# Miniprotein binders against q53ft3: the designs that were tried, part 19

Target 1, 195 residues: q53ft3
Amino acid sequence: MFGCLVAGRLVQTAAQQVAEDKFVFDLPDYESINHVVVFMLGTIPFPEGMGGSVYFSYPDSNGMPVWQLLGFVTNGKPSAIFKISGLKSGEGSQHPFGAMNIVRTPSVAQIGISVELLDSMAQQTPVGNAAVSSVDSFTQFTQKMLDNFYNFASSFAVSQAQMTPSPSEMFIPANVVLKWYENFQRRLAQNPLFW

## First folded at step 20 (miniprotein)

Design Y1
Fold by OpenDDE base, fold request of step 22:
Structure Y1 (fold): chain B 195 residues (1-195), chain A 107 residues (1-107)
Amino acid sequence: as target 1 above (195 residues)
Amino acid sequence: SPESYKKAIEYAERAKRYALFAQKYAELLAREAIKNNDPESYEEALELFREAAELYKEAAELFEKAAELYEKGDKEEAEKLMEEAEKYKEEARELFYEALRLYERLR
């Protein structure tokens, strides 16, 4: 249902579903992370009148999780980018994840998504600095994300002569990925918020 | 105990949320089935969400009754209801996750 992306890291497409309405991604070495993208995979939408509240948790000085509301994802806004680097000193907010006995290593943070009614979400106030407000930071992050994806996908590229027939698998020509990349870069340059 | 009462209320509220969530997915699938003109492909997942919703509702009601009994000091009967409610909740959960898996395959 959800994906999580950090620039320079592999995309996470398998959230841990800790409850019917709660999903968690682990973020190892979170101190090196400036921004995180949370997005819907497009496989399962939110039901009508529902969306996702996105939380970040990090261990405090005592090793206890501090949760902060970053923002929201919805069917209408299926992706969001959050700056987490400046949140490490913030006060904890109320969160729906309870005392999750998540065995956390001190270097691992979490992104939590809680599926909630939109009306309930509207009553919540995200931490003010979590939303990426600067076009430049967003553009830089998006570019790094795109480069990471392109490099990853290209690493699997094989020539026709190197292909092993696999009739059960679908293949996408590398040129399609390149064209997509170039088109996305062009759109991003024209309007960083085109998507 | 006041703690047992609070726990029962918390479980009831959670079960109600899950019931609503399951119901909302059932409604979503029903709409998609109509939109795609394919009721047969959605029927199993739709039914599982509906059944999950009903079981969550039953669990919620039992948790609420357990809370009332805890408040009255009838711990033994309250614990029986808590156990019964937990069975319904776990069954509902299994159905809910199966419904999600089925729905994901339709998308």
Scores: ipSAE 0.756, ipTM 0.903, lowest interface PAE 0.6, mean pLDDT 87
Fold by OpenDDE base, fold request of step 22:
Structure Y1 (fold): chain B 195 residues (1-195), chain A 107 residues (1-107)
Amino acid sequence: as target 1 above (195 residues)
Amino acid sequence: SPESYKKAIEYAERAKRYALFAQKYAELLAREAIKNNDPESYEEALELFREAAELYKEAAELFEKAAELYEKGDKEEAEKLMEEAEKYKEEARELFYEALRLYERLR
């Protein structure tokens, strides 16, 4: 029913179904993981009016599990990307996995998916930075990339008076880079998927 | 004990959730069977989900009754109902998982 993907690792397509409505993936060496993708396999859909609440569980300093709600998957949104690298400092959330004896290894985190009513899911608040809203994270990434490029390019800016004549070199006016940056930002703001 | 009461209520609530979940899958399969014009392929899984739903409902009712008995201090009878409810729940679970397996093969 569910898959889990971590970059640089094999895709997991066999969740442990720990209950009728609960699925778990083990994530070994979780500290090296920045993002996880949770997706539906397409084999079994959610019933009407149901979706999946996606939780992350990691051991705290005492080895006790800390569960955090990352976000949701639904038939209408069958995949989601979650950032888990920054969650270590987060407070634990209420979770539906408390009664489950999940075998815990100190280096292994879990992704838990709880199948729930959509109405109940709407009352839940994911931890702030976990849901890479595809649009916001992409926009943020793109903005960071743009800023990085602009800063990099600007670091090489020289005045014409400071230029050493090099007939073999092509020079791009800094204003061109700035205009490109501004235009790109405008396009991104209008449609994050314009490219 | 208050703990036994709480446990019985928790089990009842869980059984109710599973009953609803099974019922919703039964409804899904019924719709897909119609959509695909293939009732025969869906019939077994559909019936298993329906049966699972009913057994979960029965389990839930028994857990609720057990909770009431715990509250009244009738521990012995409550424990009997808990055991009976657990049997229904486990039977329902087997049917539910089989139904899922069958449904997955249809997809």
Scores: ipSAE 0.754, ipTM 0.903, lowest interface PAE 0.6, mean pLDDT 88
Fold by OpenDDE base, look of step 21:
Structure Y1 (fold): chain B 195 residues (1-195), chain A 107 residues (1-107)
Amino acid sequence: as target 1 above (195 residues)
Amino acid sequence: SPESYKKAIEYAERAKRYALFAQKYAELLAREAIKNNDPESYEEALELFREAAELYKEAAELFEKAAELYEKGDKEEAEKLMEEAEKYKEEARELFYEALRLYERLR
């Protein structure tokens, strides 16, 4: 349902579903991460009236996870960019992941997505520094992200002769990915906030 | 104990959220089935979501009853209801995840 992208790293498309309405991505070496993109894969939409609250967690000095609300993703806004650099441990408010025994490695941060009612999400206030404020920074980040994604996706390209029958898997032609990339770049150049 | 009561209430609230989530997926699939004019392909996943929703509701009710018993000091009976509620929740979870897997294959 969800993907997570860090600039300079491989795209993560396999979230750990820790509960019916909770998804988690592990982010190793989180101190080197400035921005994270969370996006819907398009495979399964949110049900009507629901969206995703996106949280970031890092270990505090005691090794306890501190979760902070970064922002939201919805069917109408299926992707978002968050700045996670410089997030300080706020006072741990009640967060949707706090009661979950998620096995944590102390050196690994996490992105959590909680599927919630849109009305409930509207009452939540993201941490102020998480939103990417500058169009220029956003454009640069998006371009790097796109390049990373294209390079990642293209690395898995196989010829027809190399394909093994796998009825459980869907295949996307490489030219479709390229076309998508080109179209996305064009749209981004025209309006960085086209989504 | 107050802690046991609180735990039971939290589990009830969680089960209610899962019931709603399952119901919302059932509604989504029903709409997609109509839109695609293919009710047969969606039927199994739709039924699983509906069943999961009902089991989550049952679990929620049992957790609430357990909470009431904890408040009254009937710990032994409360613990039995908690165990029973957990069984319903786990069964519902299995159905829910199966329904999701089926739905992903349709998309």
Scores: ipSAE 0.687, ipTM 0.879, lowest interface PAE 0.6, mean pLDDT 85
Fold by ESMFold2, fold request of step 24:
Structure Y1 (fold): chain B 195 residues (1-195), chain A 107 residues (1-107)
Amino acid sequence: as target 1 above (195 residues)
Amino acid sequence: SPESYKKAIEYAERAKRYALFAQKYAELLAREAIKNNDPESYEEALELFREAAELYKEAAELFEKAAELYEKGDKEEAEKLMEEAEKYKEEARELFYEALRLYERLR
């Protein structure tokens, strides 16, 4: 029903169905994972009025699972990207996977998907830092990008008085935009969340 | 005991959720069969989902009756109902998983 993708790893398409309405993927070496993509394969849809609550579980210092709600997938939003790098020491949330799930090894975490009524899902609140983007985050990214560009370009500004009779104007050499673009793209390729 | 009562109630609630889940899939398959003008291809999976839903409902009712008996202190009879409910639940689960397998193959 579901797939799970981590950058640099093969996609997992064979969730373990641990109950009629519950599915699990194992994430070995979870400490190296920053983001996970959960998506519907398209083989079996949710019934009308239902969707999936997505949880992340990691073992605590005693090997006991700690579950946190990441967010949701539905027929209308069949895939989502979740940030998990900041969740590996957080407190658990209420969850439907039982009182104790024994983690067989300390380096294995799990993604859990619970099929639920959409009305029930609307009453749940994901862990606040699991979402990858929001209107507020988009605004902050845009502002930081504009500030970064302005500061970089301004360091190369040349007064118009040195190049033309119109001394009240300032000009920026055309290649400054290219230099900024190259630097920004390099940094983004190395760390998409550097901003 | 309080533990036995809570277990019976928990199992009843789970069985009710599974009954609804199976029923919702039966409704989905019925609509797809009509939409695709192909009721014969969907018939087996559809009937398995319906059967599973009925068996989950029977299991839920028996779990609830067992909870009532635990509350009354009739532990021996409550345990008999729990055992019977578990049999219905396991049969429903088998049908539900088979229905899912058949449905996946249709798609």
Scores: ipSAE 0.701, ipTM 0.885, lowest interface PAE 1.1, mean pLDDT 79
Fold by OpenDDE base, fold request of step 24:
Structure Y1 (fold): chain B 195 residues (1-195), chain A 107 residues (1-107)
Amino acid sequence: as target 1 above (195 residues)
Amino acid sequence: SPESYKKAIEYAERAKRYALFAQKYAELLAREAIKNNDPESYEEALELFREAAELYKEAAELFEKAAELYEKGDKEEAEKLMEEAEKYKEEARELFYEALRLYERLR
């Protein structure tokens, strides 16, 4: 019914069904994972009015599981990307997974999917930084790209007094790059899809 | 005991959720059978989901009755009902998983 994908790893298509409405994937070496994709295989859909609540579980310093609601998958949204790298310091949430006697290797996390009524799911609040909306991911990527470019370009900035004459080269004032950067950031903040 | 009562209620609520889940799959399969004009291929899985739903309902009712008996202090009879309810739940689970396997093969 469900699949799980981590970049650079083999896709997992065999969830452990721990109950009629509960599915679990193991994520070894979870500390190296930035994002996880959860998706429906298309073999079995959700019944009408139902979807999946997606949880992340990791061991705390005492080896106890900390569960966090990442987000949701539905027949209308059969896949989702979640950022898990920043969740290690998060507070635990209520979760529908009982005391799973999972031999907890400290390096192994879990993705849990709970099949629930859509109305019940609507009452749940995912952890704020886990759901990678396409827009948020794009905004973050763009911001990093802009910062990288600005830092790179500014590292070559020299004063006119420091310039060696090179008549074959064109020069762009550093102020032009800065103005472009500021304008682009402003536009991006107003509308991430302005292009 | 209050703990036994709480446990029985928890089991009842779980059984009710499973009953609803099984019923929702039965409804899904019934719609697909009509859409595909193939009632015969879906019949076995459909009936198993329906049967599972009914057994989960029976289990839920028995767990609720057990909870009431625990509250009244009738531990012995409550435990008998818990055991009976567990049998219904396990039977329902077997049917539910078989229904899922059959349905997956149809897809």
Scores: ipSAE 0.757, ipTM 0.903, lowest interface PAE 0.6, mean pLDDT 88
Fold by ESMFold2, look of step 21:
Structure Y1 (fold): chain B 195 residues (1-195), chain A 107 residues (1-107)
Amino acid sequence: as target 1 above (195 residues)
Amino acid sequence: SPESYKKAIEYAERAKRYALFAQKYAELLAREAIKNNDPESYEEALELFREAAELYKEAAELFEKAAELYEKGDKEEAEKLMEEAEKYKEEARELFYEALRLYERLR
């Protein structure tokens, strides 16, 4: 249903669904993370009148989770970038993840998404400066996905002299991937929503 | 005990939220089936969401009855209802997750 992206890391697309209406992503090495992108995959939308409240959790000095509301995602605004760099020492907020049986790795933060009625979400107040513009969110997310794909594909590059003949396989020249990458970046800079 | 009463009420409220969630997905799928003029493709997932919603409602009712019994001091009967409600809740959850898997494939 949801994806989670941190700069320089592979996108996470397999949230732990800890309840029918609750989803969690682990954030290892959270102390080095400044921003997190949360987005809807487009596979399953929210039902009418519902959306997602997005929370950040980190372990306190006793290892206990401290949850803070970052903001929201909805069918009409399906992605957002949240700044978390200033939240790793904050006071916890009212949250729906207590009393849940959540699998948790020690010393790891989490992003939690709670599916809720839009009217209930309208009454909630995120911690300050967590949310970022939707347009900036799409641009940031798209650039990171682009970089991740290019790095992955290029890691399999071999020279023609090193190729093992295999008539059952198709090959794509590495420069085609680079050209696609450069063209996509150009179009993204012109219009972040072109795709 | 007061803790058992509170637990039963909490479980009832969660089951009610899950029933509403499943019902809203059933309504979404019904509208998509009409929009796409394709009720056959949506039929199985739609019915599973509806069945999950009804089972969550059954669980919620049993949790509420268990809470009433705890308040009256009928602990043994209350515990039996809690166990029965949990079985309905677990069955509903399996149907709900399967409905989501089927819906994802339709998209």
Scores: ipSAE 0.666, ipTM 0.864, lowest interface PAE 1.2, mean pLDDT 81

Design Y1
Fold by OpenDDE base, look of step 20:
Structure Y1 (fold): chain B 195 residues (1-195), chain A 107 residues (1-107)
Amino acid sequence: as target 1 above (195 residues)
Amino acid sequence: SPESYKKAIEYAERAKRYALFAQKYAELLAREAIKNNDPESYEEALELFREAAELYKEAAELFEKAAELYEKGDKEEAEKLMEEAEKYKEEARELFYEALRLYERLR
């Protein structure tokens, strides 16, 4: 139902469903994470009148989980970007995950999605500045993702002279990746929401 | 005990939420079945959501009754109702997850 994306990391498409209405993603090494994207996979929509409240959990100074409301996802807004890097010092709010024995590792933060009635969600107040609302912030995030991918892919680039024969492997010319990158940047500049 | 009462109420509220969630999925599937003109493909998942909803409602009622008994000091009978309610909740959960799996395959 949900996916989670962190820049420079593999996409997570298998949320742990901890309850009928609750999903959790683990975020190891959360201290290095600036932004998280939460999105619907498109496999299962929300029922009518329902959406998802997105929470972030990190350990406090005592190792206890602090949950904070980041924002929302809905059928009409099936993805959202959240800045989590500045939330580490915040006070916990009321959260729907408190009664759940979620096994937690000290170095692992969590993204929690609670499926709720839209009317109930409207009464909730996300932590300030967690939701990336600006087109500029979205563009910057996307650019960082692209740069990360390009840097990763280019790190495996070898010259033809350096190639070892591996008939079982397919090779993509680096120029194809670069051309894709340039085209993507152009489309992003024209319309940040082109996808 | 006040703690047992509070727990029973919490479980009742949770079961009510799950009942509503299951019902809302049943309604969604019914609409999709009509829209796609394929009632047969949706029937099993739809029935499972409906059944789950009813079982969650039953669980909720039993948890509420248990809460009342805890308040009256009848702990033994309250605990029996809590156990019975938990059985209904677990059965409902199995049906609910199966329904979700079936629904995902239809999409």
Scores: ipSAE 0.713, ipTM 0.888, lowest interface PAE 0.6, mean pLDDT 85
Fold by ESMFold2, fold request of step 22:
Structure Y1 (fold): chain B 195 residues (1-195), chain A 107 residues (1-107)
Amino acid sequence: as target 1 above (195 residues)
Amino acid sequence: SPESYKKAIEYAERAKRYALFAQKYAELLAREAIKNNDPESYEEALELFREAAELYKEAAELFEKAAELYEKGDKEEAEKLMEEAEKYKEEARELFYEALRLYERLR
């Protein structure tokens, strides 16, 4: 349903669904992360009248999770960029994840997404230093992330003549990555909100 | 007893949210089937969402009834209802997740 992007890292597209209406992404080495992008994959939309409240969780000095509301994603605004660098010492907020059994390691933060009624989301106030608008900023950030991914992956490319067979490993042709990159750029330029 | 009462109420509220969520997806799929003029492709997922919504609703009612019994001190009967409600909730969850998997593949 959801994806999670951090600059310099591979996109996560397989959230842990910890309840019918709750989804979680792990963020290892969270101290090095300044921004995170949360977006809808386009595979399953929210039902009419519903959307997603997005939370950030990190372990406090005692190792206990502290959750903070970052903002929202909806069918009408299917992606958002959140600044999390200033939140790693902030206060917790009211959150819906407290009754869940979530597997947690002490040095890993989490992004949580709670599917809720839009009316209920209107009653919630994100922490004041988290939201980053606009769509133009997201487009530029995403483009730079895609450039970085392609350049990084391409630096490991080998020709067919140099390929060493390994039956236990999976490979993809470099041109598949290029085609995906070109297609995504085209779609993003035509409609920054296509997903 | 106070902890048991609060747990039963919490579980009832949770089941109600899941029932609503499943019902909202059933409504979405029904509209999408009409829009795409393809009701046959959506039929199985739609019915699973509807069935899940009904089972979540039944679980919520049993959790509420268990809460009433905890208030009265009928702990043994309340715990029996809690276990029955959990079975309905678990069945509903399996149907809900299968409906989501079918819907994802359909789209």
Scores: ipSAE 0.694, ipTM 0.879, lowest interface PAE 1.2, mean pLDDT 81
Fold by ESMFold2, look of step 20:
Structure Y1 (fold): chain B 195 residues (1-195), chain A 107 residues (1-107)
Amino acid sequence: as target 1 above (195 residues)
Amino acid sequence: SPESYKKAIEYAERAKRYALFAQKYAELLAREAIKNNDPESYEEALELFREAAELYKEAAELFEKAAELYEKGDKEEAEKLMEEAEKYKEEARELFYEALRLYERLR
């Protein structure tokens, strides 16, 4: 139903479903994480009138979980970026996970998603400074991925004088990659959500 | 005891929440079946969500009755109802998860 992404790590798409309406992702090495993306996979939507409250949990000095409300995901806003770097020393929030028999891993942080009525979610207050504008972060993330691909592809560029015969291979002129890169940048600047 | 009463009430409230959740998915699937003009493809998943919702409701009623018996001091009978309610809840959960798997394949 949900995915969880941390920069530089493989995306997680297999949440631990700890209850019919509760999902958890483990975040190992959480001290090195500044932001996390929580998103709906598009496989199963929320029912009408429902959405997801997103929580972050980290172990305290005794290894006990401290849960904090980060914000929300809904069918209308199916992806969100949350800043967690400042929350690893913050206060806990009221939360629905403590009333359940969920697997507790006191040495690992977690992202929890609780499916709730939208009216109930409207009365909840996320911890301050957790929610990040998804549009601005999406554009920055997309640009970094674009630059990474271009730099990688460019590292294999050779001139015609340096080329050796490779009859079993196909190649793409370097200027085609550059044209694609420039076109993508223009489209992204005009509409960050075009793709 | 007060703890047994509180536990029974908590379990009843959870079961009610799960019943509503299953019912909401049944409503969603019924709407999608009409929209897609394909009631046959949705029939099994829809039936499973409805059955799960009904079993969660049965569990919730039994948990509430157990809470009343704990309050009256009928501990042994209350525990019997708690066990029966847990059976209904576990059956509902299996149907709910199967319904979700079937729905995912339709998407």
Scores: ipSAE 0.678, ipTM 0.873, lowest interface PAE 1.2, mean pLDDT 81
Fold by ESMFold2, fold request of step 24:
Structure Y1 (fold): chain B 195 residues (1-195), chain A 107 residues (1-107)
Amino acid sequence: as target 1 above (195 residues)
Amino acid sequence: SPESYKKAIEYAERAKRYALFAQKYAELLAREAIKNNDPESYEEALELFREAAELYKEAAELFEKAAELYEKGDKEEAEKLMEEAEKYKEEARELFYEALRLYERLR
């Protein structure tokens, strides 16, 4: 039903459904993560009048989960970028003694999605307004995804001299991918929300 | 015990939420079947969501009755109702997940 993406990592598309209305993604090494994208895969929509409350959970100093509401996804807003860098606790900061080690908690956090009635969601307030600055994060995420796609597609390029007949396969010219890439980058630079 | 009473109430509330969730999917599929003029393709998933909703409602009622019996100190009978309610909940869950799988395949 849902996907979860962290910049520079493989997309997760197989949420753990821990209850009929609860879905979870693991985020290992969460201390290095600043933003997370939660989105609907398009396979199953929410029923009418329902949507998803999105939570971030991190282990406290005792290893107990601490849950915080990030925001929402709905059929009308099926993706959202959330900033989590300011929500962590138990993280080390600059220490006056310089060389002293601290005992760190396990570095696995979670994203949780709870399917709820829209009326119930309307009364909830996300912590720190994590979704408010999503425009800059959207641009960064989109650029990384665009670069990833182009590099992947171009790694399979062959010249006409290298081709062998393969009548059961469809092919596209490499310049079509390049033109698409350049056009998309230009449009994104003009208006990050054009899509 | 107070612990058993609270557990029974929690399970009842959870089952009610799942009943509503299943019913809402049934409503969605009914509308899609009409919109697509294809009720035959949606019929099995739609019926499974409806059946799951009814079983979740039955489980919720039994959990509530078990809570009443714990409150009266009738622990042995309350535990029998808890076991029966859990069977209905488990059956409803299997139907709900099957309905979701069928719906995903239709799309």
Scores: ipSAE 0.683, ipTM 0.868, lowest interface PAE 1.2, mean pLDDT 79
Fold by OpenDDE base, fold request of step 22:
Structure Y1 (fold): chain B 195 residues (1-195), chain A 107 residues (1-107)
Amino acid sequence: as target 1 above (195 residues)
Amino acid sequence: SPESYKKAIEYAERAKRYALFAQKYAELLAREAIKNNDPESYEEALELFREAAELYKEAAELFEKAAELYEKGDKEEAEKLMEEAEKYKEEARELFYEALRLYERLR
């Protein structure tokens, strides 16, 4: 149902469903993370009148989880970018995740998504500055993500002569990835919110 | 105990939330079935969500009754209702997750 993306890391598409209405992603080495993208996969939408409250959890100095509401995702806004790098000094907020047996690895944070009624979500106040409000920050994040993806994909590029026959594998021409990248950059430069 | 009462109320509220969630998915699937003109493909998942919703409602009612009994000091009977409610909740959960799996395959 949900995906999580950190620039420079592989996309996560397998959330741990800890309850019927709650999903969790683990974020190892969270201190190096500036921004996280949370998005719907498109496989299962929210029911009518429902959306997702997105929370960030990090261990405090005592290893206890501190939860903060970052923002929301909905069928109408199926993806959002959140800045998490500045949240380390915040007080914990009320959260719906209870005393989860969070694997208390000091270096691992969590993104939690709680599926809630839209009316209830409207009463919640996200922590300040968590939502990427600046077009510039968004553009920079997107560019870093794209560059990382391109670099990652290109690292696997082989010539046809170097290809080992693997009938079970699908291959994408590198030129397709490059063209996509160039087109995406052009669109992003024209309108950072083109999507 | 006050703690037992609070726990029973919390479980009742949670079960009600899950009942609503299951119902909302049932409604979603019903609409999609109509939109896609394919009621047969959605029928199994739809029925599972409906059944899950009903079982969650039953669990919620039992948790509420347990809370009332805890408040009255009838601990033993309250604990029996808590156990029964938990069975309904777990059964509902299984159906809910099965329904989600079926629905995902339709998408």
Scores: ipSAE 0.757, ipTM 0.903, lowest interface PAE 0.6, mean pLDDT 87
Fold by ESMFold2, fold request of step 22:
Formats: structure tokens, sequence, C-alpha cells
Structure Y1 (fold): chain B 195 residues (1-195), chain A 107 residues (1-107)
């Protein structure tokens, strides 16, 4: 029903269905994960009036799971990007995964998806800033884009003597900017989370 | 005991959710069968969702009756109902998962 994607890792498409309405993905090496994408595969939709509440879980200092609501996926919004880097020491929230026989390795994190009525989901509040906001995502994207641009442009530096007379000034050929832009756009088209 | 009562209530509510979930898939498949003009392809999965929904409803009723008996202190009879309800729930679960497998193949 669902897929789970972490940038730089293989897509997971085989969730463990731990109950009729509960699905989990294991996230090994979760300390290195900043964002996760949860999406519907498109094979089985939600029934009308239902959707999915998406949770993140990590083991606390005692190895006990701590679950936090990240946000939602629905037929109308079938994919979402969630930031989890700021959640790896937070307190838990109310969650529907308790009192179940969920097979889990205590040292790995999990993404849990609970299928619920949309009306019930509307009364749930995700942990703050778990969903990628346009401002936060734009800032991180812009910072990585600028670093990538500078490193790329610097690799084409030319000597001062090869440029228009202005020996106290450094120059970058104009087509370097175009090459950077084209490469960056290509990488985004292939992997929007290539960060 | 209060823990046994709470467990029975939780299981009843869970079974009700599963009954509704199965029923909503049955409704979805019925609409798709009409929309695609192909009721024969959907018939088995649709019937399994409907049967699962009915078994989940029966399990929910038995869990509720068990909760009432726990509250009254009739522990032995309550536990018999809990066991019977679990059998209905397990059968419903098998039908529900098979219905999902059949539905996935239709898509």
Amino acid sequence: as target 1 above (195 residues)
Amino acid sequence: SPESYKKAIEYAERAKRYALFAQKYAELLAREAIKNNDPESYEEALELFREAAELYKEAAELFEKAAELYEKGDKEEAEKLMEEAEKYKEEARELFYEALRLYERLR
C-alpha cells in the first residue's frame, strides 16, 4: 500500500502490516536520517473518508519505543516529506501503536502508518515542524544549493591574465553558472532529495 | 478486574474499526466494479470484505459483552466470550487480508 524513501537509500515498498490498519517500515541507522518521504504506491487507495496518520518512532535510553505524529497522507495528498532530524530526543505523543505485537529490533527507528477516518485525523496535532515547511525546506535547500554552486564554479577558475584587463578582480566564466544551473536542475529532476 | 474490562473495551473498539474499514473497502470495490463495468472480476474480493466486516462486527459484540461481564465480576464467562471473539476476529482478519490481495491484483 505504502512506500518509504530516505535520500540515498533504496526505496522500501514492503511495509510490515502489523494490523489491518497499521503498517511499519524499519529505519536502520536512523541517526543519519534527516528527512523521510512516505507515499502511497497507488495499488491500494484509502477508502473514501479515510487516510493515514504517519508516525516516527525511535528507542529511548531504555530501548523503549517513543512514537511521534509526523503528519498525514491521503488519496488527495498521496506523498509527504517529513523532517525527523529534530525529533530523535523528543517526548512521545499519543499514538495508536500501543498494545500490539509489533516485531521490532529495539535499536532501529520506525515509520508507522495508521489508517484512520479523516474526521479523527483532523483532531490530531503533529509534533511541531515535523512536516517540511516551505520556509525550513527552502532554507536547507538553498544552503546546500549555494555550497554545491560555489564548489562547482570554483573548479573552473581561470588565471587573472586570461581575462579582461582588471588584475585586482577575480572572474568566473559566465557559462560556469549555466553549467551549474543545468546540472543542479538535472539532479533535482532525478532525485529531489539528493542532499 | 479493571485491566480486563479495559482490554475488552479496547478490543471491541478495535474490532469496530476493522469492521468499518472492511465495509468501506467493500463499498469502494462495489463502486469500482460498476465504474469499470466488470462486476465479475471484483465479486470474490467484494464478498470477502463483506464477510470480514460481518465477522468483525460479531467479534466486537462479543468483546462488549465480555466487558459487561468483567464489570459484573463474571470473570469465567467473560473469558469464554473473549476467546470466542478472538476466533471471529482471526477469521475476519484472514478474509480481510485475502480480500486485499485479490483487490491488489485487480488494480
Scores: ipSAE 0.690, ipTM 0.871, lowest interface PAE 1.1, mean pLDDT 80

